# VHH binders against Cytidine deaminase 5 (CDA5): the designs that were tried, part 15

Target 1, 346 residues: Cytidine deaminase 5 (CDA5), of Arabidopsis thaliana (Mouse-ear cress) (q9s7l8)
Amino acid sequence: MAQQYKFVFTAEQAASEGVTDHKKLPKLIRKARNLVKAPSKVGAVGRASSGRFYLGVNVEFKGLLPHFSIHAEQFLIANLALNSEPKLTHLAVSDNGTVFQDPCYDCTRFLKEINNAHQIEILIKNAHGRDGSFKSLESHMPDEFGSESILSAEPSLLLMERDNCLALIDEDSAAGGISSNADLCSFLKLEALKAANKSYAPYRKCPSGVALFCEGEVYAGWYIETVDRTISLGPVQAALVDFIARGEGKGFDKITGAVLVEKKDAKVGQEDTARKLLEKIAAPNCDFKVFHCQEERKDWITGAVLVEKKDAKEGQEGKLLEKIAAPNCDFKVSHCDEELKDWIKL
Key: E = the ipSAE of ESMFold2; O = the ipSAE of OpenDDE; V2 = 0.75 times the mean of E and O plus 0.25 times the DockQ between their complexes.

## First folded at step 2 (VHH; framework vhh_brivekimig_d4)

Design k10d (from k10 with R30S D31S S57D; at its last look DockQ between E and O 0.01; V2 from the best seeds 0.00; counts 0 for: pae E 18.9 > 2, placed apart)
Fold by ESMFold2, look of step 2:
Structure k10d (fold): chain B 346 residues (1-346), chain A 122 residues (1-122)
Amino acid sequence: as target 1 above (346 residues)
Amino acid sequence: EVQLVESGGGVVQPGGSLRLSCAASGFTFSSYAMSWVRQAPGKGPEWVSSISGSGGDTLYADSVKGRFTISRDNSKNTLYLQMNSLRPEDTALYYCAKFDYGSPEWLTHDYSSQGTLVTVSS
C-alpha cells in the first residue's frame, strides 16, 4: 500500500507521480512540503545520476538555536549520501510550491562540496506563471566558481564513497567487540564507527558518526564538513535525516539510544552539540554514549588514486592499482575524466 | 611528533647480508602499515616492501622477492628488513615510511627520515 513518508523514488515511482523527466520535478514538491513538520515548510526535490529522485525537508527544533536546524537542501544531500548516490544532477527548492528560487549563499557553499557542483542544474521559476528553466549552480554564483578566484586545498568529494580507516581506541574496544548479542551499546558503537568511516571531513580532519536506536531499528549518519563556514551538517543531524527518511513518521521522542564515535582530542568535537540536541528531542531517558577512534591502516593502500593519468594504453592504471593494493584493501580507481579532474590537481 | 630512525646500513660484498631497523615513536605503531622505500643514486624513490599493522600480511617488489624479508616487533615499535643475497643494484638510501590517508602518492610520507645507506660493491 501507499506510504505517506516516502523520501526516495525510483524513476518508475516518480513517473507514477507525473515526473517523467527532470523538467517535471515540481510535481514532487508538494509531497516534500507535506512531509515538513516545521512551521516554515520548505521542500527540495533532486534527481540523482542514477535516475532516482530524492526529497529533502527542513527540520527545526523548537527551543534550540537555529544552527541545530537542517535546511531542506542539506537534508536532500544527506539523503543522497545515505543512499550512496555519487552525483546530484537537478535540484528544485520551494517554500510555497509555485516559486522556485536559487539556494541561499550558505546552501550554495554546502552544495559546492559535491564533486560535480558546477554542473548541478537549479530550477528557477518566478511567480508570474511562466514555465521555469534550469541554470547551473556556477551561473547562479559565478564568483564562487571562478576559475582562479578560489583555490581548494582538497577536492570536493562529499558524495564519493570513502573509508576513513578508523578503529576504536584500545580503551573503547576493551569489551571484546560484538561478543554480547544483547548489548545494544556495543552494537550501536560499531554502527557509529561504520558511519564515522564514511564521514566527509577533509578540512579539519575530525570525522565522526552517530547511530540512533528506535524500536528495534538503527539509524545512522555522519559529519559532513564545509570549507570555511559553520554550515557543516553534524553527525546527529545526518542520522536524523536517516531517521526521518526511513522511520515512517516516528517521533524523535521514540529514540531511546544513541552513540557518537569521534576522534580523541578532535579540534572540532561533536559531543556537546549532540548531547544538547538529543536531550531536547529524544526519549527522556535516552542512553547516549560517546566513544573515540583513531586512524588504522588495515592494508598498505586504502582509497588510493593515481596521481596523473598514464593512459598510453587502455586500462593500465587499473592494473597498476590492483598490483599495489593489498588484499581486502578498500580502494577506488579514478581516471582522468570529469570526476578525476574535479578531484585531483586541477 | 612522529619520528622514524633507520639504522643497519653499510658496505657489503655482492651475495652478502644486512639487517635494517627502523625505530618508531610518536604514534600508535601497531595501528599502521609500514613500508621500506629505497632511492638509488640518480633515480626516484622505489617501493621495496610493506607490512600490515599486525604483521600478518607482507608484500614485496618483484626485484627483492625471495631475498628480502620485512618484519616488525610491535612490542618494541621497530620495523625490520632482512636483506640477503645482495646485488649491486640494491645500492641505495633506504628509509621507512608510515602510511597516511589522502595521499595520492602512497610511496611518499609526511615525515621524512634520514635513511640508512646500503652500498653493495666488490
Scores: ipSAE 0.000, ipTM 0.116, lowest interface PAE 18.9, mean pLDDT 75
Fold by OpenDDE, look of step 2:
Structure k10d (fold): chain B 346 residues (1-346), chain A 122 residues (1-122)
Amino acid sequence: as target 1 above (346 residues)
Amino acid sequence: EVQLVESGGGVVQPGGSLRLSCAASGFTFSSYAMSWVRQAPGKGPEWVSSISGSGGDTLYADSVKGRFTISRDNSKNTLYLQMNSLRPEDTALYYCAKFDYGSPEWLTHDYSSQGTLVTVSS
C-alpha cells in the first residue's frame, strides 16, 4: 500500500510521523485532510486501544443528497470496525487543520454506539489556543430531541466482535475447489455474507453486507446501525470506506461488481439505497446483485458468568448478553475485589 | 521462481495446537502480503488469514478469530500460522499464498505447493 493512501498506522508508523501518544493526534490531521476528495476537507484521527492510529475522511457523492455522504468520524469508525478494532480511545476532528472541535450531533450519536464510548476522549483545540485539551465524549451530550431517545437504555456494542450467524438462503453458495475456476459472483456473495455477519444492526435486526469488485480487488463493508436510523451507515458506504482505505486512490467508477446480502423482507432493506448509490458512482456497467440470508442460529448462549469489580458500573457485557443470549440464559455476575484485578484482565 | 513450502501439519486432538510454517523463496518476501488458505475434504477453498508485508496488519476469518494467529519473520522468509483450540472443522489442507485478503486470486490460485495437512480428530 502506497504511503500516500495510508489510513491505518501502527504505533511504530505513527511514531515515525511524530505521533508518540494521543496528544500528538493532530500531527496526522494533515495526512487525513489531504486524502479528502471533496471541497470540504474534514479529517479525523483516532487512537485505538491496540495502539494503532486510524484516519477518517469525509466522502461526498456528486449528485446525491447529503445523507449519502460519509462524515470523517463515521469513516474513522467504519475503518476501526473493518479492522476489527475493539475500542476507540481518543479522537481528533478538524476541518481546517488548526481547530479541533467536537463531533457533530450525528457523529456524536454514531460514536455513542461504540462499546467504550464513555472512555472516548475528544480533542478540543481553538485557533488561538496553545495546547488542546481532551474532554470526554460523554460530556458532549447532544440535546436529545424529546423523550424518544432510548439510547441510554439500549446496548452500545459497536466495534464489538459480532457474528450474526447468517446463512444464504439460496443454495448456490458453495465455492468450487481450488483447482476450479472461481465464479466472481459467488466469491462476492460469500464476502458480502461475511460482511453481513459482522454487521452491527441491533435495533432493527436487519444486518447486511456488501462486497465491491474493482480491478481484481474486493472491498467489503457492512451496515452499521444507530438508534436513529437516519444516521446509520449503509453497507455500500462502509464498503466504500474499505475501498478508499485500500484502493490507493482508485475511482469509484472503476467498480464493476457489487453484491449485497441482506435478510429477505427486511424491515430495513438496503437494496434501494445501495442501488441508487452504485448507479451514481460505480461503473455504468456495474453488475449489482442482491442475495438474501437468514439466521441459522438463535440464542445460542444459554449461560454466562460475568466477573467484575464490586464498584464497577453497569458495563456493556451484560447488554451484549441481552442482545445475543437466549431469553432463558443463565447469567451470573460475580464481584471481585482489587486482589483479583490481574485475573480479571486476563 | 516463486516457491512456497508449507509444513507443520499433522494429526491433533480437538483442543490441541499446531504451528504451520511456510518457507518462501523466489521473491522479495517482505514486499508482499501473505495469506493462509485451507481446503477441507469435499469443500471449496476457504480463506483463513492474511498478514501485510511488514507484519503490522493482520486479518482473520471469523471461523478462526481468537484461535489462530498469523505471523511472519521476514528475515527468514517464513510465514507462520499458530493454531490453537483446534476443532474438527479445522481439518483441511492448508496453503500459503502471496496475496492479501482483498484479492480473490486465492480462488483461482495455482497452488503449486502440496500444502500441509491438518487433521483434528479424537
Scores: ipSAE 0.000, ipTM 0.208, lowest interface PAE 15.7, mean pLDDT 84
ESMFold2 (binder alone), look of step 2: mean pLDDT 79; pTM 0.797

## First folded at step 4 (VHH; framework vhh_brivekimig_d4)

Design k12a (from k12 with S50L; at its last look DockQ between E and O 0.46; V2 from the best seeds 0.00; counts 0 for: pae O 9.5 > 2)
Fold by OpenDDE, look of step 4:
Structure k12a (fold): chain B 346 residues (1-346), chain A 122 residues (1-122)
Amino acid sequence: as target 1 above (346 residues)
Amino acid sequence: EVQLVESGGGVVQPGGSLRLSCAASGFTFSSYAMSWVRQAPGKGPEWVSLISGSGSSTLYADSVKGRFTISRDNSKNTLYLQMNSLRPEDTALYYCARWTDYSGEFLKYDVSSQGTLVTVSS
């Protein structure tokens, strides 16, 4: 029975299912689709660079608009992130188990955030074809907005390890530990903070994390941003991916606690969306709390040299150091015309 | 009947190590987060460490971070606390406690052990 709710396969486990290489990804699609608890059953199967295979499923929430839904591809990517997989190499998506199609526009954009997106191969299989073929994700871009990125000069870094160096604003929890027995949410708070520190939010710089509590287990997820915020995955949605992947079929109505950690001055706040979603799906008595974080100051940084290119956008100079260094940090900015290998010298 | 029985306490010198165990019975052990709590003489109870039902998440008090490790074996219904680099201030009665979710509140315990004494002295 435990095998029925499996979303991650080792190479050996996959082999036992007949999946011995990336060409046999479709063999796992039935398993994925059988896990879907929605009228439309979309399954995704991905091969990670580690050799492990991951499943994705679409998630729909009764009584909520479709934009709250999680696409199978998004689920899969979140599942990769939650398992610290650095790369996706092959992907197969199907809504009927026979035809394998390109990801939708939104999912394609989501996939393009992955660090090795240019290497991702997508399985295409028609109804009449015995064998599918793989094509590069790079060759698949929707006509509109595909190349437009606010940070076009920066590499896509989704699935890369991140530490956003965030700390809780409240004095009692700022150190990332339990300071007193009085804080009933300390555990979830810290887990949510950990999640926030892993959050991929390079564009609007509004990282956030959520921790959910259900029957003695904690599930966590973080905000995954896309250049278009409308297709981003919220921290609750990401946490629900963890819940589904590890919860062995538990219902959302069993979630009795939730904590959101986000920046106090975040331009993109997650609280309202998180609250709405949790009110709809979690236990009626679910205790939802919101805490705020900020970038941790490194008081030990009292001196630094920032080296940046002369053509760097105005205002970027020293902003990071101003946020993380000691208030009395003496830092200098130097400009260079050469490729910078080391941009910070302490 | 739900029961928690701890063992492994004793007297140790500063810098020494101890391993506490807590045997659980009467409930589905893996479905509950578990915690170690300690109470020093003349002080109130304080958090030591917390572990989720599956063991995937752990939390430590600042005072024990880097020195203590909480773990569990769900196949044996047993909770563990490895205590290294013990200090005199670690002297306390140590309890294992089941974290309950029945109330929907966090960090509450409905069942605890009787406690095992850990004494760190030269």
Scores: ipSAE 0.007, ipTM 0.310, lowest interface PAE 9.5, mean pLDDT 83
Fold by ESMFold2, look of step 4:
Structure k12a (fold): chain B 346 residues (1-346), chain A 122 residues (1-122)
Amino acid sequence: as target 1 above (346 residues)
Amino acid sequence: EVQLVESGGGVVQPGGSLRLSCAASGFTFSSYAMSWVRQAPGKGPEWVSLISGSGSSTLYADSVKGRFTISRDNSKNTLYLQMNSLRPEDTALYYCARWTDYSGEFLKYDVSSQGTLVTVSS
């Protein structure tokens, strides 16, 4: 169906807007800026490796300090993550539609968390009437990659699919019984857990997720951590990105339910910040609940899995195991010969 | 006029499959989470499955997980339940229901269908 408030374009839809390749990415910038409701209108447009195009907009919250806000680049990255895009390839950001600038320091730190960050092409265009050009984030800002690179610090990076292997703690594990009210509460709780399992929190190991409920639909987001915690994107803010991108212009005051899932003894807790934000922007009767999770170990070394990697070349066994291994779960890649298949049982 | 009309019930042997449909009219279907609910003879209602308005999120009762699949086609205003590996204990009147908006823990169905009987027996 046709949608107002469009934040995602297929290649065909982008082509109908004049964007037939990445060099014409700026043709969508005015659409992005027109979706901004804040006084300063910043638009971001990105191309994903899938060929889809994404919009990002800045979001400000009346009566709250600026650190609650969402930068257009953060919005864009969260939008990609929410749509399971594995890579951002090209980015353009503008606050006026004609000058295309570098991401600010904070947004650069945010972009550096992406698994292909060194390859992201940023449009730079000044006001002097010269044509813009794309330059890689790494070549344009080499100091940001030389000293604080995250490429070797964690096996999972932002935009990679992941499963943090989290389960609700026993006292929070109840699914709804026969009651319909309990089932919806369990629905939001499990959607927030699903979001927490996608959370990118490699530095302080405190993943979290939020599910929001509005008019029959669920909107979700997860904590996206940066090395400098103060520029991380909170799980409520990420869920609001989903809300804005899919909510068809609904006001935040129509959000009537919210669930946060986080680790119980988290060193980086999200509850107080989430509550403060939701109390200011959500419906007056919004029900906000917090549940807790913990890391679980799965027994997944099975003889059938190892034996049925018949005749794989070295490294192919590790690649297959990585595909079936939950992200952030510890594992050791070991190669077994054919003699070991008799000792491993399913 | 808001209506939910279900179909697809019948008699099937254990291990068989059925597909239930629920046609919606009179409201913006894609804006509402939907459920399948069943009621076995002489028993109270039992929630079976839930799907969000967009279809992006689903939840199942433990008794049907892995055997039943809820889906929706918002372009056809239709909700579905694919029921596989049916067991005699799945015998029940099945109906679809529209959720009201979330309001704390006490969300209620505001519209439901009449129900279609599913009988699993030899």
Scores: ipSAE 0.100, ipTM 0.583, lowest interface PAE 5.9, mean pLDDT 77
ESMFold2 (binder alone), look of step 4: mean pLDDT 82; pTM 0.812

Design k12b (from k12 with S31R; at its last look DockQ between E and O 0.02; V2 from the best seeds 0.00; counts 0 for: pae E 3.6 > 2, placed apart)
Fold by ESMFold2, look of step 4:
Structure k12b (fold): chain B 346 residues (1-346), chain A 122 residues (1-122)
Amino acid sequence: as target 1 above (346 residues)
Amino acid sequence: EVQLVESGGGVVQPGGSLRLSCAASGFTFSRYAMSWVRQAPGKGPEWVSSISGSGSSTLYADSVKGRFTISRDNSKNTLYLQMNSLRPEDTALYYCARWTDYSGEFLKYDVSSQGTLVTVSS
């Protein structure tokens, strides 16, 4: 089985393609562009801090408005997130393989959601001459990093490890009742909930996740929010990135099951958008279900153990939660911004 | 040709343990979610547990939760079921199953015709 649909390269695999260092990123752009199925072929290549290389491609949906589409840069960042990469170090984008340009204005705002975005090195190469060079995102767009750049020392969490501490609401926890085969539905619910727990939704606090089933395998993705919602990447689109990256060229019309998990009272819900997209591209009669989640309350504070509360400082909220639990307690606590903030107010 | 071969069954006392194995061939093992299904004498098939292709997600039937552990080794193309604290009710033929398709409300499996027998008795 040939690896013709390859979106992730180890350093060794990239070296086999002639990419022995970050300055050779353009040697992978042809492979990225050849994986594009849309009329306009935009390829993106990125190097992660792990030393791995990632491809991104644009995805367009005939008959749907452009805001359903996935930009090559969004694809790349979702691909990094799906592979648990904490940092993008170098990026090259081209729609013709010879000119390498800044990300578009909208994609720049998407990139600024990742940690340490000011340090991302962007390849710039003009159509004429040999002026290809890497420049930091900050140096190319200084207005985006002016006085606000001092304030942007606050963490941007897009690629950072996170757990939103979400659990299904009681009505959605029961097995069966949704389909005659609770095994698949329960599995997709679990995958979509796990995806929702990784979701980056700091502005409107409406995390969500999607799981897709196709020909014996599950694909998943989560909502990735930006300040300007129109640039955000929906959970179905992120799951389609996983599908394209791992699906070995399978068509969207082979997707036969899907689950969305989102918060019950979300002011910005994903259900209508997800349904519209899946109805257009997935298998006829794709079984699409929506389940709801909520922040999980930690019961150990209300149990037998009473520990002294410590004052919290910004940026130390995860550390405070660990200090509340006794060192010899069998209970281990993971960082959870939503959970921690509720406990601090108690 | 998809092939699934179960082993590791046997006779065990209540409270005992067994580990079942399922050797898979004829397909890209890591690309498919897998299940264990069992059938007790005189009863229909019962789902026991499922695991994702990567092994990162697992689910269990309520009757076995906390006692059974599903796992896989994709380098060996093998699915496992560790069964602890066995009860007479766990007596059954155990089959491993590969997920293939889903349409309507029905999930299709590739299942071996053989299975491996687990008997829990004194």
Scores: ipSAE 0.328, ipTM 0.707, lowest interface PAE 3.6, mean pLDDT 78
Fold by OpenDDE, look of step 4:
Structure k12b (fold): chain B 346 residues (1-346), chain A 122 residues (1-122)
Amino acid sequence: as target 1 above (346 residues)
Amino acid sequence: EVQLVESGGGVVQPGGSLRLSCAASGFTFSRYAMSWVRQAPGKGPEWVSSISGSGSSTLYADSVKGRFTISRDNSKNTLYLQMNSLRPEDTALYYCARWTDYSGEFLKYDVSSQGTLVTVSS
């Protein structure tokens, strides 16, 4: 049963499904579409640079307006982000399992936020049984020169690792590692903060994160902003992607805890939307709490060492440093193949 | 209160050795990666070395690889830097710093010591 709800495939796992290369992406589309719990069944299949394959599905929420819905493409991108995939290389989208078409206009814009968007190949296949062909996403250029594009000169860096250097405003939350938190709320708070720190919000600079609790498991997501705010993915939506991807078919009504972390007085607040969504889909007794974060004080950061792999693209270091940079901060870049996340484990 | 206090600095001849210590207090030492940073006269701060909370992993700047060894004793809440084959260019104020548990793919320091001076001169 658990295998039926698989949204991420290793190369080996994909191979077992007959997907041995990017040309065979359509073989997974049925699996994706079968996972959709909506009248319209849109599936997306993507190949990541790691060689893993990811599924996306459209998500509709009963009783909510369509703008709360998650498109299959958005789901897939969120799924990539949640799994720390740096690049999407190939994408196939289908609403009927036979025809593979371009992403919709909004999703195309969403995809364009990806750092390697220009390299993404889209499968196009018509109904006449011909072998599909791949075309560049870049060839599908929506009009991106709207007023929203003036908001920021930030390069498109979606799926790149981020640290927004956020800290909780409440003094009590800053002191404990994840392993020491016996309190569920504290744990969720930290998870939500972690998510917030990964949030892609370069335009309006309103990062946020959400942690959901369901039957002993925590699911987290973060705000993914697009130049056009209207097609952005909210932190709850992103967390629900995690929930769907890892939850093995659990219903949203089993979510009993939720924590949102966002900036205080954020121009783009997520609380109202989060609350509406959770009230509609989560358990009736779901405990939803909101906490606020702020950028770490400049005086708190004495230094930073950015550790990147040697094969990291030039410029990434500088961009990341700018995010960390405080006037008095000491910065150094180093190259290392080790994962730093394990360094804080007890 | 979180505190880091370093010791062990001094004057040494080229090729000599020194061992720096950093005593930590006010936090669970073993949960944090620790680092040494140095600042030479007239230069900006330079990262030297880092060690994971458990001590199982270490990182070094290329400039000190093979010469310096970072270690820690979590039972004593102490960070160490063994410096061998010291060079004049190693002359600097050396700080120990704590890596926050909220960092991603970089080491971010939220607290550091006052610094101990290491002078390498003939």
Scores: ipSAE 0.051, ipTM 0.475, lowest interface PAE 2.3, mean pLDDT 84
ESMFold2 (binder alone), look of step 4: mean pLDDT 80; pTM 0.804

Design k12c (from k12 with S57R; at its last look DockQ between E and O 0.01; V2 from the best seeds 0.00; counts 0 for: pae O 13.6 > 2, placed apart)
Fold by OpenDDE, look of step 4:
Structure k12c (fold): chain B 346 residues (1-346), chain A 122 residues (1-122)
Amino acid sequence: as target 1 above (346 residues)
Amino acid sequence: EVQLVESGGGVVQPGGSLRLSCAASGFTFSSYAMSWVRQAPGKGPEWVSSISGSGSRTLYADSVKGRFTISRDNSKNTLYLQMNSLRPEDTALYYCARWTDYSGEFLKYDVSSQGTLVTVSS
């Protein structure tokens, strides 16, 4: 029975299912689709750079509008992120198990946030039983129905390891290690903070994380932002991906605790959406709490000198210092044509 | 702040007609596709119709095709749904939504209205 709720396959496990290479991704599509608890059954199968295979499924929530739903592709990406996979190499998506098609426009945009998006290959297979072919995700330009997507000049870094250096604002942040805190809320708070620190929110800089509690287990997820905020995956949605992937078929109605951690006065707040979603799907008595975090400023850095060569493009290092240094940090940029050896003595 | 406010709902007899309106504010209306979604009592949300930002492209659910017409006036930041030949099964809360994508499987929305009730009954 445990085999029915498997969302991650090792290479060996995949091989046992007849999936010995990326061309055989469709062999896992039935497993994915069978895991879907919605009228429309969309499955996604992806191969990671590690050699592992990941499943994605669409998730619909009764009584909520479609924008709360999780697409199979989004699920898969979240699943990759939750498992610290750095790259996706191949993807197959199907709503019927026979035809494999391009991701939708939004999912394509979502996928393009991945650091190696230009290397991702998508399986295309028609209904006539012909062998499918792979095409580059980058080459996929679906017809736009809405506004033109603004291409961000920022590099796509989704699935890269991330630490947002966030700390809780409340006094409980100083409370000792997880092992010493018998309070479930404190534990969830820490887990949510950890998730928030992994949050991909480079555009609006509003990272957030959610921890869910269900029958002694904790599930966590974080906000995954896209250049177009409208197709972003919320932290609750991401946590639910973890819940589905590891929860062995447990119902959402068994979720009895939830904690959201987000920045205080965030331009993009998640609280309302999180609350609405949890109220609809979690146990009626689910205890939902919101805590706030802020970026840790190293107040000890009161001065910094960046020495760059005249031809050096303002490196990312200066920006980092601006983020971590004290507000009153005296930051100077000097340009040196000579060997930098003498400036280390300052 | 992005806001969508719908109007025009009410009670109508089978075979009757209604026109819904949705007033948009807080964003460049013409740059976004818009949609109508409905939710019948005890049922999940159902996509009804969508229209491109320029209005040049329209899509309809099979259940309403030939009966409903979606349109927009970008100069007024307003979305419309003309509903003709209404049936009891059309009874639902109707929402307007800012649509970002049509996948054939799912519609992606980012903002929606509170909903206006349409009741078709004899």
Scores: ipSAE 0.000, ipTM 0.223, lowest interface PAE 13.6, mean pLDDT 83
Fold by ESMFold2, look of step 4:
Structure k12c (fold): chain B 346 residues (1-346), chain A 122 residues (1-122)
Amino acid sequence: as target 1 above (346 residues)
Amino acid sequence: EVQLVESGGGVVQPGGSLRLSCAASGFTFSSYAMSWVRQAPGKGPEWVSSISGSGSRTLYADSVKGRFTISRDNSKNTLYLQMNSLRPEDTALYYCARWTDYSGEFLKYDVSSQGTLVTVSS
């Protein structure tokens, strides 16, 4: 089974592994740890609100500084995001398969970007306990949640579906005709733009996305920012999560193409980090290109985008758009970055 | 030897539909991204659509987005292009193309020598 390289389980698939409810999450930890290729084998198992189960594994890069690495919890959250899961409900993490403990300080900071972080149940199990117990992230680390207004209406938007409303700048939009040396690059360029539009970068507002090419397949990921930038997950690392989760055990040295899309003149640029990582791990002559994007404005004449918070009642999103849009507008519900919300006030 | 054979072209009125097929042989089909390319009379080749090896990702030229759908059936080694709401400017010889595997170059794809003709006119 470990040879299947499986990182996502339906409820039925998890049940066949003995996970009939969230109390049995530990039964998947061995499978997660067996998928780790780093010397220290850390596994994470999470249950999403959809009822699906996700695995996360640590990823380390020989010869690179530890901040390039991917923690098992970061892997898990990226895996949820790539599968459009809106909420993580239960989490179990172990570096030995028998003791389950709180996430480390940095991973706790990363988890706090999730809109329901206070409700995430963490498995705590010592070596002697048979089942362990779940307690909320907030209750395990009260000092980390102190007097913060995390239970207020100030959402972080991590894991929520989003559209940053980005388009390539004019210089980089020259794809659509055929050119023998540009066609694959155009594919990756637009997939990376699609990833950048899903990027979570609320603090410094420098979203970015990466697309990777390996043996006829495309893998993608996006920048996931935390309030402490040094704990953020870069877009290349997020794309590597997709690669590991869907790549069926392929080595990084089979990655032969990569594209980064980031905002023009980004204050928090990703190019240098992405280039260093890919030059170390990808195929020796991997072609890495960088393109730039900017915010765009949608046209009210024949279409509209409803901008709302995630917890709005269904009836409210339609009424706002009808109030300010032409009577024949088609509606699309979307969540945009704050820099684009002003156009809805027309 | 790589072989790509298109079929499904024909004459259709504006607003009509056609489905093109591309039968592939001589290589591991599922390991290659594929494209549709077209060439109108007296014009150079124009990229239409692309699809990844598994079919999990697709891409379309702006001129066909919303009207054309690329797909593949890896069990039958066949690439498809469903063309709806056809317009006179879609008149062209349509080719399927295989992207070359990587050795660090984004430079080449193989195209069929035949193509299939689509004519949209009243």
Scores: ipSAE 0.213, ipTM 0.659, lowest interface PAE 5.2, mean pLDDT 77
ESMFold2 (binder alone), look of step 4: mean pLDDT 80; pTM 0.800

